VH-VL binders against q9lss7. Designs and how they scored, part 20

Target 1, 226 residues: q9lss7
Amino acid sequence: MGNTSDDDKILSYEDVVLRRSDLDILNGPIFLNDRVIEFYLSFLSTVHSSTTISLIPPSIAFWISNCPDTEYLKDFMKPLNLRDKDLLILPVNDNSNVEVAEGGLHWSLLVYYKEANTFVHHDSYMGVNRWSAKQLFKAVSPFVSNGDASYKECTDTPQQKNGYDCGVFLLATARVICEWFSSGGMKNRDELWFANVKETVPDLVNHLREEILALIKKLMSESVSK

## First folded at step 4 (VH-VL)

Design ga20 (framework fv_gevokizumab)
Fold by ESMFold2-Fast, scan of step 4:
Structure ga20 (fold): chain C 226 residues (1-226), chain A 118 residues (1-118), chain B 107 residues (1-107)
Amino acid sequence: as target 1 above (226 residues)
Amino acid sequence: QVQLQESGPGLVKPSQTLSLTCSFSGFSLSTSGVGVGWIRQPSGKGLEWLAHIYWDRDKSYNPSLKSRLTISKDTSKNQVSLKITSVTAADTAVYFCARYPGSTFDYWGQGTLVTVSS
Amino acid sequence: DIQMTQSTSSLSASVGDRVTITCRASQGISNYLSWYQQKPGKAVKLLIYAASSLQSGVPSRFSGSGSGTDYTLTISSLQQEDFATYFCQQSYSTPYTFGQGTKLEIK
């Protein structure tokens, strides 16, 4: 698989195993991979473990979006108990090729909020993932809302200023929405979390890479148990 | 409908300061994620990006020209301005302003010709 | 700086032709590539962004493809109004840079 030192396992957290090369990704102006995104979503899941928030791993979202068999998808979705969740966080990737599990060039975020019965898509690159987000929405909707949920683009969601931070915007936006939900949630059906995202995400993305890197290093040191 | 229009002096003497204004409608620079940039094109030559400014007043400049460029905005007037100091004949070009939503220049003005000549 | 190179500065074609214009970046730009159309004396128009996304209001005969360093703009059936100069541009990193342009001319 290439260079052994770059592929060394450095941290096992929940269901994700991070490798040394993932630290280099966080240190650099480099597109975030599936592992880093899964790791931080998993961390947010732990932080919000007492809530009815479900954060779906990238691999699971990819599988759901690309499953060709409705009955097989139904059996796959059943144990996820999505109907018991009030907020779903779903990473969107533009990879539609089932022969290449890890691929795509752009990350965005799809969020389902049960109280509003609405899916909202947050895309930091002018909505280029709109088709992929709608595909995922259509696949998930029957399992949370019987197909009557609304779909909405957050047209004024914070936009990236470079070619490699789409995953950082995904994670920053997901974190703000989880914090919004845990702090009381819905005040207005038309506004949802939009003001919080607009006010907090632009600043957060400037230091989130450093924050996640520091978190991983802290967890690595804590994994050295007796 | 998004529209942008450049205005400039037409003729500027060498060593003077060139001042350009972009007036726009159909969007606001108070909207998160939106910026406005300046691009120029000398006669018969390619396009050269100069600078852009975002809704939050964050700015970026072409490094080759940075010491001579100042970009500013007046959100209440829907205007973005560019100043170029110490102009020479090499600054003779058509100057465009364009909306920049963070990844591309999606709507452009028609351009204003500036000639630097004594 | 990232250098953008278009394979030709001029190309001759007839109405109805399939036209392909190519652009190469000096390094990977992760599809942060736009295609623009410029007609004499007129505003520059965005055609394609994110390498393959068609701008609202642009005819479907225009399409973009490519990845990494190599990108193409295709016009599937050339119309009279398509004779213009076409530019690629990367927005992966500053300074943003443009290709030299490809002028599409009548045969």
Scores: ipSAE 0.054, ipTM 0.645, lowest interface PAE 6.8, mean pLDDT 87

Design ga21 (framework fv_gevokizumab)
Fold by ESMFold2-Fast, scan of step 4:
Structure ga21 (fold): chain C 226 residues (1-226), chain A 118 residues (1-118), chain B 107 residues (1-107)
Amino acid sequence: as target 1 above (226 residues)
Amino acid sequence: QVQLQESGPGLVKPSQTLSLTCSFSGFSLSTSGVGVGWIRQPSGKGLEWLAHIYWDDDYSYNPSLKSRLTISKDTSKNQVSLKITSVTAADTAVYFCARYPGSTFDYWGQGTLVTVSS
Amino acid sequence: DIQMTQSTSSLSASVGDRVTITCRASQGISNYLSWYQQKPGKAVKLLIYAASSLQSGVPSRFSGSGSGTDYTLTISSLQQEDFATYFCQQSYSTPYTFGQGTKLEIK
């Protein structure tokens, strides 16, 4: 029985309802929550409106990774049509407590690219989410590749310089990869988007909070959600 | 295979500038996501972080010492240097350099002792 | 600045003992914590990063745990080579700060 009052609500976008406190998170040097991450991934989905790109919400990725019933997981995954996706963007959270879906202390990104039949993990904190990313990979792999996909760490992915920007790095990296895919970037299987991520993400993270904050304020002015 | 080695003057007089060099092998500062930092330890005391510099020339200084510190790198020589101006007896310490991939110091040099004495 | 406090500056133990060393941050640091080992005349060695992740090449008898402000380093069965000084360090916010160190001494 959580208190979700009308005073707390500021914007409804796709399946996410943002609260006033989410603006405070973006305005300060504060760890990003599930709602901000889901919001921006939904926005990227709108911008890159390809039927072959899927950006999975944090709550869905968490549920997939922690589902104890394999038959229920199969039924859940079927309507997502993941076999029809060329690029799959999955947020990874280190929360292992199934009773607290929005818990955890670190965000990272798992990406599946069908042409290479490979999952790539981008972790801005030295790969500490490697176990969580591999669990999500194992849960998702049968539904995109019949279980023969490879898993790879991007060992030289941009690294955060503070304790609170892991979610910002997740979103910046997801954005660069979506832009790479939409531009028709068809590089060597081993190179993928890695050069674009390394060159663009370090600069982007310096202003991405401000960009997302400005976007939310713009959408608030265009919509009535309080 | 990753190795770091500090070099310094050993003895410095009060008010002079202390110059330290860290030479390393097994990695390069041309690699995205990696940096090198400096940490010191006075005899019988704890560790104090001084500064670090990243592959992209971004750097940070300990605010308590910022006005006295200058960190620089020479990527082609695999070297990072630190200068400390206007030294006093309080700067007497073992000085370490260490690889910094953004969240921890994963490989350290053996340290170089610097004594500030007249 | 975030202050890191280790509950004791020295601890006596015998080979085969289970040893725990504690570290407390003055504010929440979201598991941005590393543990280091220092032996006289030798380089400092990383043991644990991100509170609980074991560094490559470090023996499995070392483990880290904790959350929020309170963290522990555990050595499940102390070996002769483990007599050293242990430091915690936070990387949540600059300036990065270390605990004062806990020296493990032979009982």
Scores: ipSAE 0.021, ipTM 0.617, lowest interface PAE 7.6, mean pLDDT 86

Design ga22 (framework fv_gevokizumab)
Fold by ESMFold2-Fast, scan of step 4:
Structure ga22 (fold): chain C 226 residues (1-226), chain A 118 residues (1-118), chain B 107 residues (1-107)
Amino acid sequence: as target 1 above (226 residues)
Amino acid sequence: QVQLQESGPGLVKPSQTLSLTCSFSGFSLSTSGVGVGWIRQPSGKGLEWLAHIYWDDDESYNPSLKSRLTISKDTSKNQVSLKITSVTAADTAVYFCARYPGSTFDYWGQGTLVTVSS
Amino acid sequence: DIQMTQSTSSLSASVGDRVTITCRASQGISNYLSWYQQKPGKAVKLLIYAASSLQSGVPSRFSGSGSGTDYTLTISSLQQEDFATYFCQQSYSTPYTFGQGTKLEIK
C-alpha cells in the first residue's frame, strides 16, 4: 500500500469492493454512488441476518427494471428465490438519464412486504422517481408471492433539504424498515413501518454519512489485523 | 388552494431593522417535508434567495447576508417572519415569500415593495 | 457559489413559435433545477422542477430538458400569455442561485 490513488481498493466486504474515492464521497456533500449504496445495503443484510429479508444491489435493480427480454429476466429471477422473502429492499435510480458531471440523477427506495402484498415507494424528493419505481414494481411483481401486489407512494415520507442526500435518505429509510421488521414491529397491515420512518429517519440522515464512514474505517482496520 | 401574502413597512430608514411577515393558507408547517423561504428582487435585477425555514425549525441563510438575517416561524398562526438589520439602499427590493418543499419554490406570494430611503 | 447564466437576456418571438431558453450552471447540479415564469405585477409561477418535471396545472407546451451543467426550457407553440421573464434556479447547494432572467418579448 505504498502508492495510493482515489481508485485503490480499500475494503472488500461481501460482494462489494470499495475504493478510496468512496471515502471522499462520504466525507463530502456529494451524491452517493452505487458502491456506497450497495455496501451499506450489504451491511444491513449482515446485521439483519433473517433468511426472509432480501436487499437487492443497485446494479441488479437497475438491470431488472431495464431488461427487454422477459424469458431471460424470468430465468435470472428464479434462483433469487424472491417468493421465499417476506421483505424486499430495492434501490431505485433513473441512471439512464445519468448526469455526467455529478455522476447520477436521483436515488429512492422501493420496498415489498409480503404479508401486506404491497410495494411502497419512499422518495425523498417529491416523488420524482415515481415512474422509475413503478417500472421496477411491474418488473418484480410477477416474481413475488402470488402477484397482483398493490403499489403505493408513502406521501409523507421524510424529504431531503439539498440536492445530494437522496442516497442517504434511501439508506436511512432501508435501515429503519429492516429494524422494524427484525423487531417484529406492530405488524399492523395499514400502518406498516410508516410511523417508525417518520420518527427516526429525519434525525438519522443528519449523521448517517459519518456513521458509514466510521464503519468502513473500522472494517479496514479489522481487515489489516486478519 | 395554496396562498402566501407578504406584509412589510413599505419604507424603512437606513440603519434600521426591516421586519417582514409572510401569512399563508392551504398548508401548515406542522406537516413534515415543507418550509417557507424569502427571495428578493431589486428593481430591474434578478432574484436573490435570502433564507428559508423548514417545518422542524431547520434554518438556512444566504452566507453573504447571514449576519443581518433572522428567520422565524409561528406554526399556530401560519406565519413566517424575516428580519434584516442595519438596512441600506442596497436592500431596496420587492420581497417575496414562497413555499419550499425541499427542492423548489412551488407557490409564491405577490411580493411587497420595500424602499430604504431617508 | 454556483453561478447560473442565461446567455440571452431578451428574446423576441411571435405567437405560434417554438421558443428555447437556455441555462448553464458553473458546476454540475444533478438536475436540481427549476424554471419560473414572472409576469409584471403577478406572483412568480413554477413551471418545471427537477429539470424536466412539469408542475401540476402548467400547460403541456412547456417542457424542460438537460443534464449536468446545461439545461433548456422549451415552449412548443408560444401563446400570447407566455410573454414574460423566465428564470432558472439551482437547488443543488446553498446559497440557492437564480439565472439573470430571459425576457420573452413580442416581435
Scores: ipSAE 0.062, ipTM 0.668, lowest interface PAE 6.8, mean pLDDT 87

Design ga23 (framework fv_gevokizumab)
Fold by ESMFold2-Fast, scan of step 4:
Structure ga23 (fold): chain C 226 residues (1-226), chain A 118 residues (1-118), chain B 107 residues (1-107)
Amino acid sequence: as target 1 above (226 residues)
Amino acid sequence: QVQLQESGPGLVKPSQTLSLTCSFSGFSLSTSGVGVGWIRQPSGKGLEWLAHIYWDDDKSYNPSLKSRLTISKDTSKNQVSLKITSVTAADTAVYFCARYYGSTFDYWGQGTLVTVSS
Amino acid sequence: DIQMTQSTSSLSASVGDRVTITCRASQGISNYLSWYQQKPGKAVKLLIYAASSLQSGVPSRFSGSGSGTDYTLTISSLQQEDFATYFCQQSYSTPYTFGQGTKLEIK
């Protein structure tokens, strides 16, 4: 309660600084903000640090999608070493307003899998982020393939039942795909991780907020943040 | 092609239970993400959502009517049923069923009129 | 519960007019808003979902816009078949709620 208390720094984890208001977001039926999304993607990056998985922060994905200069984008992308990665996890937000970087109303997930040379979009609110996902695909594709990568929608991806859980579905789907990749990856080019996502994500979203909240509280008590 | 059709008794006496059936084709309630809901409209009034059932048998009810509502599905018959107990004149309305997918009611039945009168 | 308010219960217009219908939510609904068309004797028809996405088969003269609490449905050039009642609906949280409707009538 109170404006000052809500802004108190509670945890520094990698490049993310979480505030007390972020715990309130996780405790409530509230749209996940950029900080919570970035925190959990950063945590997954740490868990999978020995793999060729790259999980892109929301702010970086937003900047890539909205960069007006292709030469500047080339210079920005080089140090990310995306061609060394076999799996890219990219958060998609429908915010197109460059004046408000942490805006937007809907989260979804774009995944690039090098072995299939394919970008797959997972949208828990079918169709809403299709344009935004395609824009991000077009911006990223030249830096992970020679412009011949495919784009597809996962048409049977788990669907949300409310207006505020899109970020939870993003994080649950990202986690399942990272676990799938770390366990051996592709069995069939047409199947990818789709069966794992359909089987696991619906149950996971029911308790992921609580899991993330518990994780943050554990990290706060350990003072292990960078 | 997605189609939904409501059926009901037409006339129900006060205090009785109203039973409605929605029969559909062109989709299955075994498909992930799909649900079927019931919406009603009293003459000259707006639309009121009543209840919803999802592919996984998860059910949601309008809190103002929850104690009187029971929604169920028969996936093998492509049917969803709604029961409203202890009806009064206030329950006189056209009752619609509709498919819920992508957070919207994308296909609707034509509606069935139910009159509660002695 | 989230209240949906359409500020106008009826609008009079002529064929060829640009018509705008407004809808306001009592709290932010993050574009979880649909627009429906209802004609006497016809099935209720989805026009717009996710505030701005046009349903397949709906003419391009229909468009949706807005964010947060304030949303609009626009018909760029009204046709004879567009005289109907229009409803907005939020799907942000249950109970799902509808606006009271705006009846579009011939001048």
Scores: ipSAE 0.011, ipTM 0.577, lowest interface PAE 8.8, mean pLDDT 87

Design ga24 (framework fv_gevokizumab)
Fold by ESMFold2-Fast, scan of step 4:
Order: sequence, then structure tokens, then C-alpha cells
Structure ga24 (fold): chain C 226 residues (1-226), chain A 118 residues (1-118), chain B 107 residues (1-107)
Amino acid sequence: as target 1 above (226 residues)
Amino acid sequence: QVQLQESGPGLVKPSQTLSLTCSFSGFSLSTSGVGVGWIRQPSGKGLEWLAHIYWDDDKSYNPSLKSRLTISKDTSKNQVSLKITSVTAADTAVYFCARYWGSTFDYWGQGTLVTVSS
Amino acid sequence: DIQMTQSTSSLSASVGDRVTITCRASQGISNYLSWYQQKPGKAVKLLIYAASSLQSGVPSRFSGSGSGTDYTLTISSLQQEDFATYFCQQSYSTPYTFGQGTKLEIK
């Protein structure tokens, strides 16, 4: 049965407001929505408090990729100070319909690492978001480099076994990459995070929904708006 | 180049166990996300998924046949095997093995015909 | 189980025609849909995965579209080599299920 309080606000965390229906998404074998993705990326941002890491919200990544005018894009991007970032985490969604907000059916991850001057795409469903990732890469590249950044697919990135966990793979991969960057000392560009992703993500995705749900409940108990 | 090849007995008697082997090249079942599955097709009929096995030895079976099916892998030999117990004439079909990557069967073998008859 | 239904079991067409084959799922499958081509005596070939992604090596005349429960395979200009049986398949949940197939035959 549906609950009339499914739209009730349950937690305000940074710039994201979670609703009760978002807990139901985490409890089920259900596609993650923009709010859950944004929440956990925001949480990773607070855990990895480096001024040179930027984790972009899904709504912002969508807007950047679908911006109708290059001057609007330039004005929007300038205050983000992306040239000062060493690691940029960007969620990719296959929604190309600007008339349908928060649409799309597949999540993947695009990562920029300044030291290698390379964007890497991690797609847990055989690279089906390759077009969307390349569009986002083309839109962002001029603002982190002079348009000379490389793009590559991580062809051996962990793959999902079901139709609904793409967002979980996005979040697990983002977490491992942030942990790699924050692990003390600079990594060589030839090492990147690939071994860490391959070793850690397959196990992490089996319990990440439960971890995020537990985190939200803990934050709710600590907040004045609980 | 990815290639898969099925081998089987050709003819098997009712009530016996059918054993099929898929031998492959061009990939390894040690690669994260990769699996190999079995699909069959009775003469003039559609495709029926039977089972698949993933790189991490996780197994999935068609519920209607699960009690009769056993899938296994030998990663060092690049082989996946399927056993079907207590066969009947209804198990007469062409049996295919195929690589599972992401959420699709991207490369298939040629198929091996199995006839169940006395 | 998710039922996959193709609107026709056979379709007649001529070389050069634009051909459309349709597939309907009994519930939403979030684009976890593949299209396969089967020719007598040859391995089954993947054409489209994730509803709209073209498999490497497949001619650009093949395209996939659709969302939710309704999906379509289109051949923009039919060639002689395209006369075959076409199957859709969902991989949203196990058991994985196939449509009954659409046999494309010469008019």
C-alpha cells in the first residue's frame, strides 16, 4: 500500500532534501533516483574534504550536458572553479529529453583526473552510456583543460548482474576513487584507481544500499528535523 | 576474437543424464562481470534460457527446470558444463552456450543438437 | 516471469524496404532489452543491447528504440542478407525470457 507521507521530508543534508519515498527506493531492488545519488555524492564530499576534489550533483551534470547556449554554459561554469580541481566526479544519466526532469534509465560515472589530464568513463552496463558520457566530456573539458584532455572507457570496470543497480555501481565506484585519491600521497597516472575499483567494487555493491540506508537513519537521529 | 563451441552426446536415452560442455576462447571467466549461459531451442520453437554462471561462481537457473540442472565452470580450461538429469523427449533441442557480459548474450556458439530417444 | 511478445511471427518484405519489428514486455524492463538475429546453420548474433545500443560490427542500418514495455527494431534499408529470424530478450530479471521470434521472409 502507498503511504500518504511518502513525500514527507525526512532529512536535510547539505543541499539535498531526502523524502520518505527515497528510503523505500533503498530498501528495494529499485533504480536509484537523483536525490539518493546526490545525497551520497554529497556525503563523500564531506568525508573527503579536500579542496581539490569536486563531486558534481546529478542535476548539475544533466544541465551542463544539455545546456542550450554556450554563453549560458560559460557563465554557469566559471564560479565552479573547475581548473582548481585535481579530481572531478560526474554522474552520467542517459536522459536526453530536456522536457522530462529526472528522467533516464541508466546511471554511469565520468571521472576527470588532472594529473593524467584524462576523463575515464565507468559504465556497469557494457558502456551503453558512452554517447552521454562523451557529450558531458565535451561540455566539461574546456573548463578543466584547454580542450586537450583525453577520454577513455574503463573496459574492464565491474559489471552489474541485474537491471536496477547501475546507480549503486556509480556510487561504489565514486567512493573507491575518492578513497584512492585520499589514501595519502599522489598516485602515478599509469596506476590510476583501476586495480582498486576492480578489487573493491564487486563486493561493495552487495551491501552499499544497506550502508546508505543505515547512514540516512543515523543522520535522521542526529538532526533536529528528524 | 571471442568464440564458443558446444559439445554433447548427440543422442541420449530417456531417464539418463545429459552432459554438455562449452569450450571458449578470446576471454576468461576470471574477468569481473563475465558469465556464460546455456540457451536451448526445440525444433521449430523459440529460445529458452536454462542457466548461467558468473565469473565469481554465482549461478542462476530457470526455475521451471532448476531441480534437474547443474551448471559448473573450469576457469583454467576455459570450459562451462551443464548437466540435465532425468531427460525426456521434451529435452530434444539444439543447445547453445553464449557469453554473458553486462546484461546481454553478446557471442554465441553454433549450437549442438541433442536428441532424446530410445 | 516476464512475458515477451513480438506482434507478428512472420513478416514479408522486399530488399530496400524499411522494416519494423516490435516487442512488448508484460512489465517495465527499463531498457534491459537485446535484439538477436538467427540464420539457419549460423551462430545467433547480437544486434542491439540496452534497447538502442548497436553492437560492434553490426551495420548501421539496424537501430533499436523504445522504453518501458514497448520496444522496436528497425532496419532502414533491407538487404538480402537480413532475411532471418529476429528475437527480443529481457535481462531485467531472471528467468531471462525471449519473444517468440519474427521470421523476416522475401515478399
Scores: ipSAE 0.007, ipTM 0.559, lowest interface PAE 8.7, mean pLDDT 86

Design ga25 (framework fv_gevokizumab)
Fold by ESMFold2-Fast, scan of step 4:
Structure ga25 (fold): chain C 226 residues (1-226), chain A 118 residues (1-118), chain B 107 residues (1-107)
Amino acid sequence: as target 1 above (226 residues)
Amino acid sequence: QVQLQESGPGLVKPSQTLSLTCSFSGFSLSTSGVGVGWIRQPSGKGLEWLAHIYWDDDKSYNPSLKSRLTISKDTSKNQVSLKITSVTAADTAVYFCARYRGSTFDYWGQGTLVTVSS
Amino acid sequence: DIQMTQSTSSLSASVGDRVTITCRASQGISNYLSWYQQKPGKAVKLLIYAASSLQSGVPSRFSGSGSGTDYTLTISSLQQEDFATYFCQQSYSTPYTFGQGTKLEIK
């Protein structure tokens, strides 16, 4: 979606400022925008704050994937301390226009798990973001380990049934993976979170919009000022 | 090698129920993300989506026809069926079944002609 | 319901021509668009999905482009076997809707 500069501010949560139009997006069968994605990833980061999970905001993932200058990228990545993280959650967007940060047509999820030294791509629309996910993988890989990480598609990842829920599938899958990791996960690199995603995500996506909307309204009611 | 084949009556009388069966091979409706849908085309006209059924038995119907449509599957036989009640001359068309992935119909049957006439 | 409009019902061309077929949605569909080819006596064939992704087995002379509401199917060097009717379809929301079709005919 485009810039909503005249929209009313309704909630400031960590580094995210939500606007009234973001509630309309959650209420409707509408493609999730960068702010809603960032908000919920930020919320998950707060829930899992005592772990070595890093959830990267969409704006940061976009910049990493589309940075034309490798030296600038190195300087940008340094303070993120990605080598200290055991799990990275990275939103993928098919927007390649660096002058329009809130563009793009499809959301998917890229996850790095240090113990397996593997990036896994979860795409709820037949893997159409595979190219964009691989670009992000190539950009991030040098900063997480020895740069020898593997890439794979999750071939049995839950699939969307409409054109607008890709962001919801991203958030549901990210949540399940974070819960898997924070619960102690599995120590075998071959087992990963795949069974948890397959079991839980299909049901979760049916009510996640309502859950996020209720969460935002609750946080708004708890704020000192609107 | 994915193949789909429609079967049904060539002729149905007005007010009766039309029953169509899609038999397929080369894939299974036990596979996550896969479905089968029905699309029809009246002579000389465009394509109209009717219904689809997913691997998990979730169903979607064209709202304009929903009260008349029932879609079902038999995963063990690799078959999907569509029933249309109270048919009229407007239901005369070629009926196609097609495999569905992410809202895209990637393989289609050859179609079966149904004529509604007395 | 989302309406899909193809700007012409018929288009004449010669073998070797570059052909473009256009499709417009009544609202933004975020590239959830497919292109199909229909030939008499043959099964309908998927050519392009997600506006620009070429279906496995489809010749590289076919390509899709566009965004928002406006989409185009291009055939870079028309072959004899390409004379057919072409349909666009939105996959953004149910009910799935098709354009009325563009028949590609010999000049």
Scores: ipSAE 0.007, ipTM 0.575, lowest interface PAE 8.4, mean pLDDT 86

Design ga26 (framework fv_gevokizumab)
Fold by ESMFold2-Fast, scan of step 4:
Structure ga26 (fold): chain C 226 residues (1-226), chain A 118 residues (1-118), chain B 107 residues (1-107)
Amino acid sequence: as target 1 above (226 residues)
Amino acid sequence: QVQLQESGPGLVKPSQTLSLTCSFSGFSLSTSGVGVGWIRQPSGKGLEWLAHIYWDDDKSYNPSLKSRLTISKDTSKNQVSLKITSVTAADTAVYFCARYPASTFDYWGQGTLVTVSS
Amino acid sequence: DIQMTQSTSSLSASVGDRVTITCRASQGISNYLSWYQQKPGKAVKLLIYAASSLQSGVPSRFSGSGSGTDYTLTISSLQQEDFATYFCQQSYSTPYTFGQGTKLEIK
């Protein structure tokens, strides 16, 4: 029913505090929230501990995309040191309401790769987040290149088969791209991650909720031992 | 141009198996992210989703009819087939096939009328 | 199963009218909603997907809006070719379900 234990803090990982209700989200056919997205992106950042990979939290991506003041945006972006990054992972949400940071109905992924000087958008629902992704691209582009970066839609990116797994596709795609980068990136095949995404993501999304749930339970257990 | 066309027997006797074929052009079921589904509409009634199949042979069925439905594809012929076993008068309907790229039926066939009668 | 209900099974309108058709889901469907147009003897046509995205080739007079459980199809200035039956459909979870349809008839 509705009592305080449903929202009890269960795990503190880096800058993310997960609640008991987040386990219910992962265990069910339910849309992933900002906390679960941020948690797993933070975990990927730890696994792929390169100083040239940056995985941006959903709240930060939202704020960047919706900042009305260009001078304030410049001051905010400067300490993020995005020009030092070879790979940027940026979650996209269709929420444009600045009063509700954890709103929105669809997740997708925007990725910047410096060597190709290109932003690529991966949307598992027919590109419906294209406008939101382009807004985020326009806001971020001046801070990663001389403003000459290209924008591309991955038109054949893996597509979801239900209405609630868009966040799972975001996380699966982000993971595959981080693994591709850590394994040598373009140096291995002289091509971007598209083949790796198409080959791996469709299978990975079938297990990813279970993997993340197991990871959280493991981390909770380790915090008790230590 | 994407086009789909249904074909079926027109008339089927009660208790028999109804076999339907969807033939299409302008896309391939070898393309990642694409599927084809079947929807039916009894005379003067609403639309009822039956089943769909994806490029990777992943299949979904309406639970109320699952035990009677089999969907299959022949990628080389650009065809998707649906079989309904043990038909009754309640299966009399116009049967549509439609392309299913991502949670949306974006192009539909004209429909084929199937009557279940002795 | 998610039940989709359209507020009316028929409505009458004149060319040039602003027409609104409403659809309600029995639970939240996170904008995984499509609108279809059906004319006698013609293929069913997708108009709107993801609640508000206009399908390529569909006239701009059609628009979709809504969130959660309540969704609306609007035709800003009705044309003669728009007299048809309109269906909403949720794709949030299987089984995919349709509204009962709203038949738009000439006044």
Scores: ipSAE 0.189, ipTM 0.705, lowest interface PAE 5.1, mean pLDDT 88

Design ga27 (framework fv_gevokizumab)
Fold by ESMFold2-Fast, scan of step 4:
Structure ga27 (fold): chain C 226 residues (1-226), chain A 118 residues (1-118), chain B 107 residues (1-107)
Amino acid sequence: as target 1 above (226 residues)
Amino acid sequence: QVQLQESGPGLVKPSQTLSLTCSFSGFSLSTSGVGVGWIRQPSGKGLEWLAHIYWDDDKSYNPSLKSRLTISKDTSKNQVSLKITSVTAADTAVYFCARYPGSYFDYWGQGTLVTVSS
Amino acid sequence: DIQMTQSTSSLSASVGDRVTITCRASQGISNYLSWYQQKPGKAVKLLIYAASSLQSGVPSRFSGSGSGTDYTLTISSLQQEDFATYFCQQSYSTPYTFGQGTKLEIK
């Protein structure tokens, strides 16, 4: 008796508030929601806070892609100072309904690397999000490259083998790319971070849910101690 | 052009092992993100997924048949094989192989009919 | 196991008709749904993947829609070569399962 509500707030981390039901998502073979994606991207942002990496929350990426007015978009983008960033991490969701927050059925990753002036799309489900990724690329490109950036698919990016791990692949790929950028040492002139992604992501996805769950529990215990 | 072709015995006796081979061209299982699967269809009935194998040798089997199924690949020959042990009349079907790029079967072979009969 | 149900096993139509074939999953499958066409004596063909993505080479009169548990294949203007059996398939979770098929017949 005396059950805690699944909607109870369990952790406030930066701008994200996690609920008890989010732990069930991480424990199960279940599609990751916006909050879990946002939480881990925010954590990576903290880890790489001394770098010129910008990790955009899912809600912000969604709004940018679906902004109805170019003037509103320009005003919104200015304070983000994206031109001062060398690496931009953008979650992509297939949700096109602006009335439904936290919607969509597939996660993928769009990455902008300033030195190459290129956006790269990583989709663990055979490029199903290509249209959504290209729309986000079109919306963001003028604010980082004056519209002359190139776009490409990472056609041999690691592929999921089930219907629910697309968010895990997004997070694993984002982490590997951030680590590649921060280390500076394993850069391949022809393939950007592609070798690192191919070598590391397939193993990482096998334990990332458990790793994120452990991180949340650690942060919860630290919040009680302070 | 992607092409797949099944080959099998045509007729196999009850209790024996059925061996099927899928030979393909236009793609390779050395490519990341692609696999080959087997699907069967009894006369006048629906499709039943049996197994698939990925480029990295990761295998999945239909749980109802798993104890009887073995899928394997020979990447250098562009072949994927399926073995079904202890066959019965219920295994009489057209057997298809198809390319599996992770969530759907995009190119299929013509199918090979296997009859289980004494 | 996820059960895939096509509400009609047989459907009669005429050339030029708008045809709708429905598929229902016993649980949510997050658009991990494909539609296939099967003609007697020919290989099975993929028409739609990821619920709404048209396979290369497939005529634009074919479209897919739906979400969650309920999915639809639409043929906007039926052609003579479209008389075939249509199957839906989920790939959300193993075992991958197919609907029983809907045979499209000449009226």
Scores: ipSAE 0.006, ipTM 0.552, lowest interface PAE 10.1, mean pLDDT 86

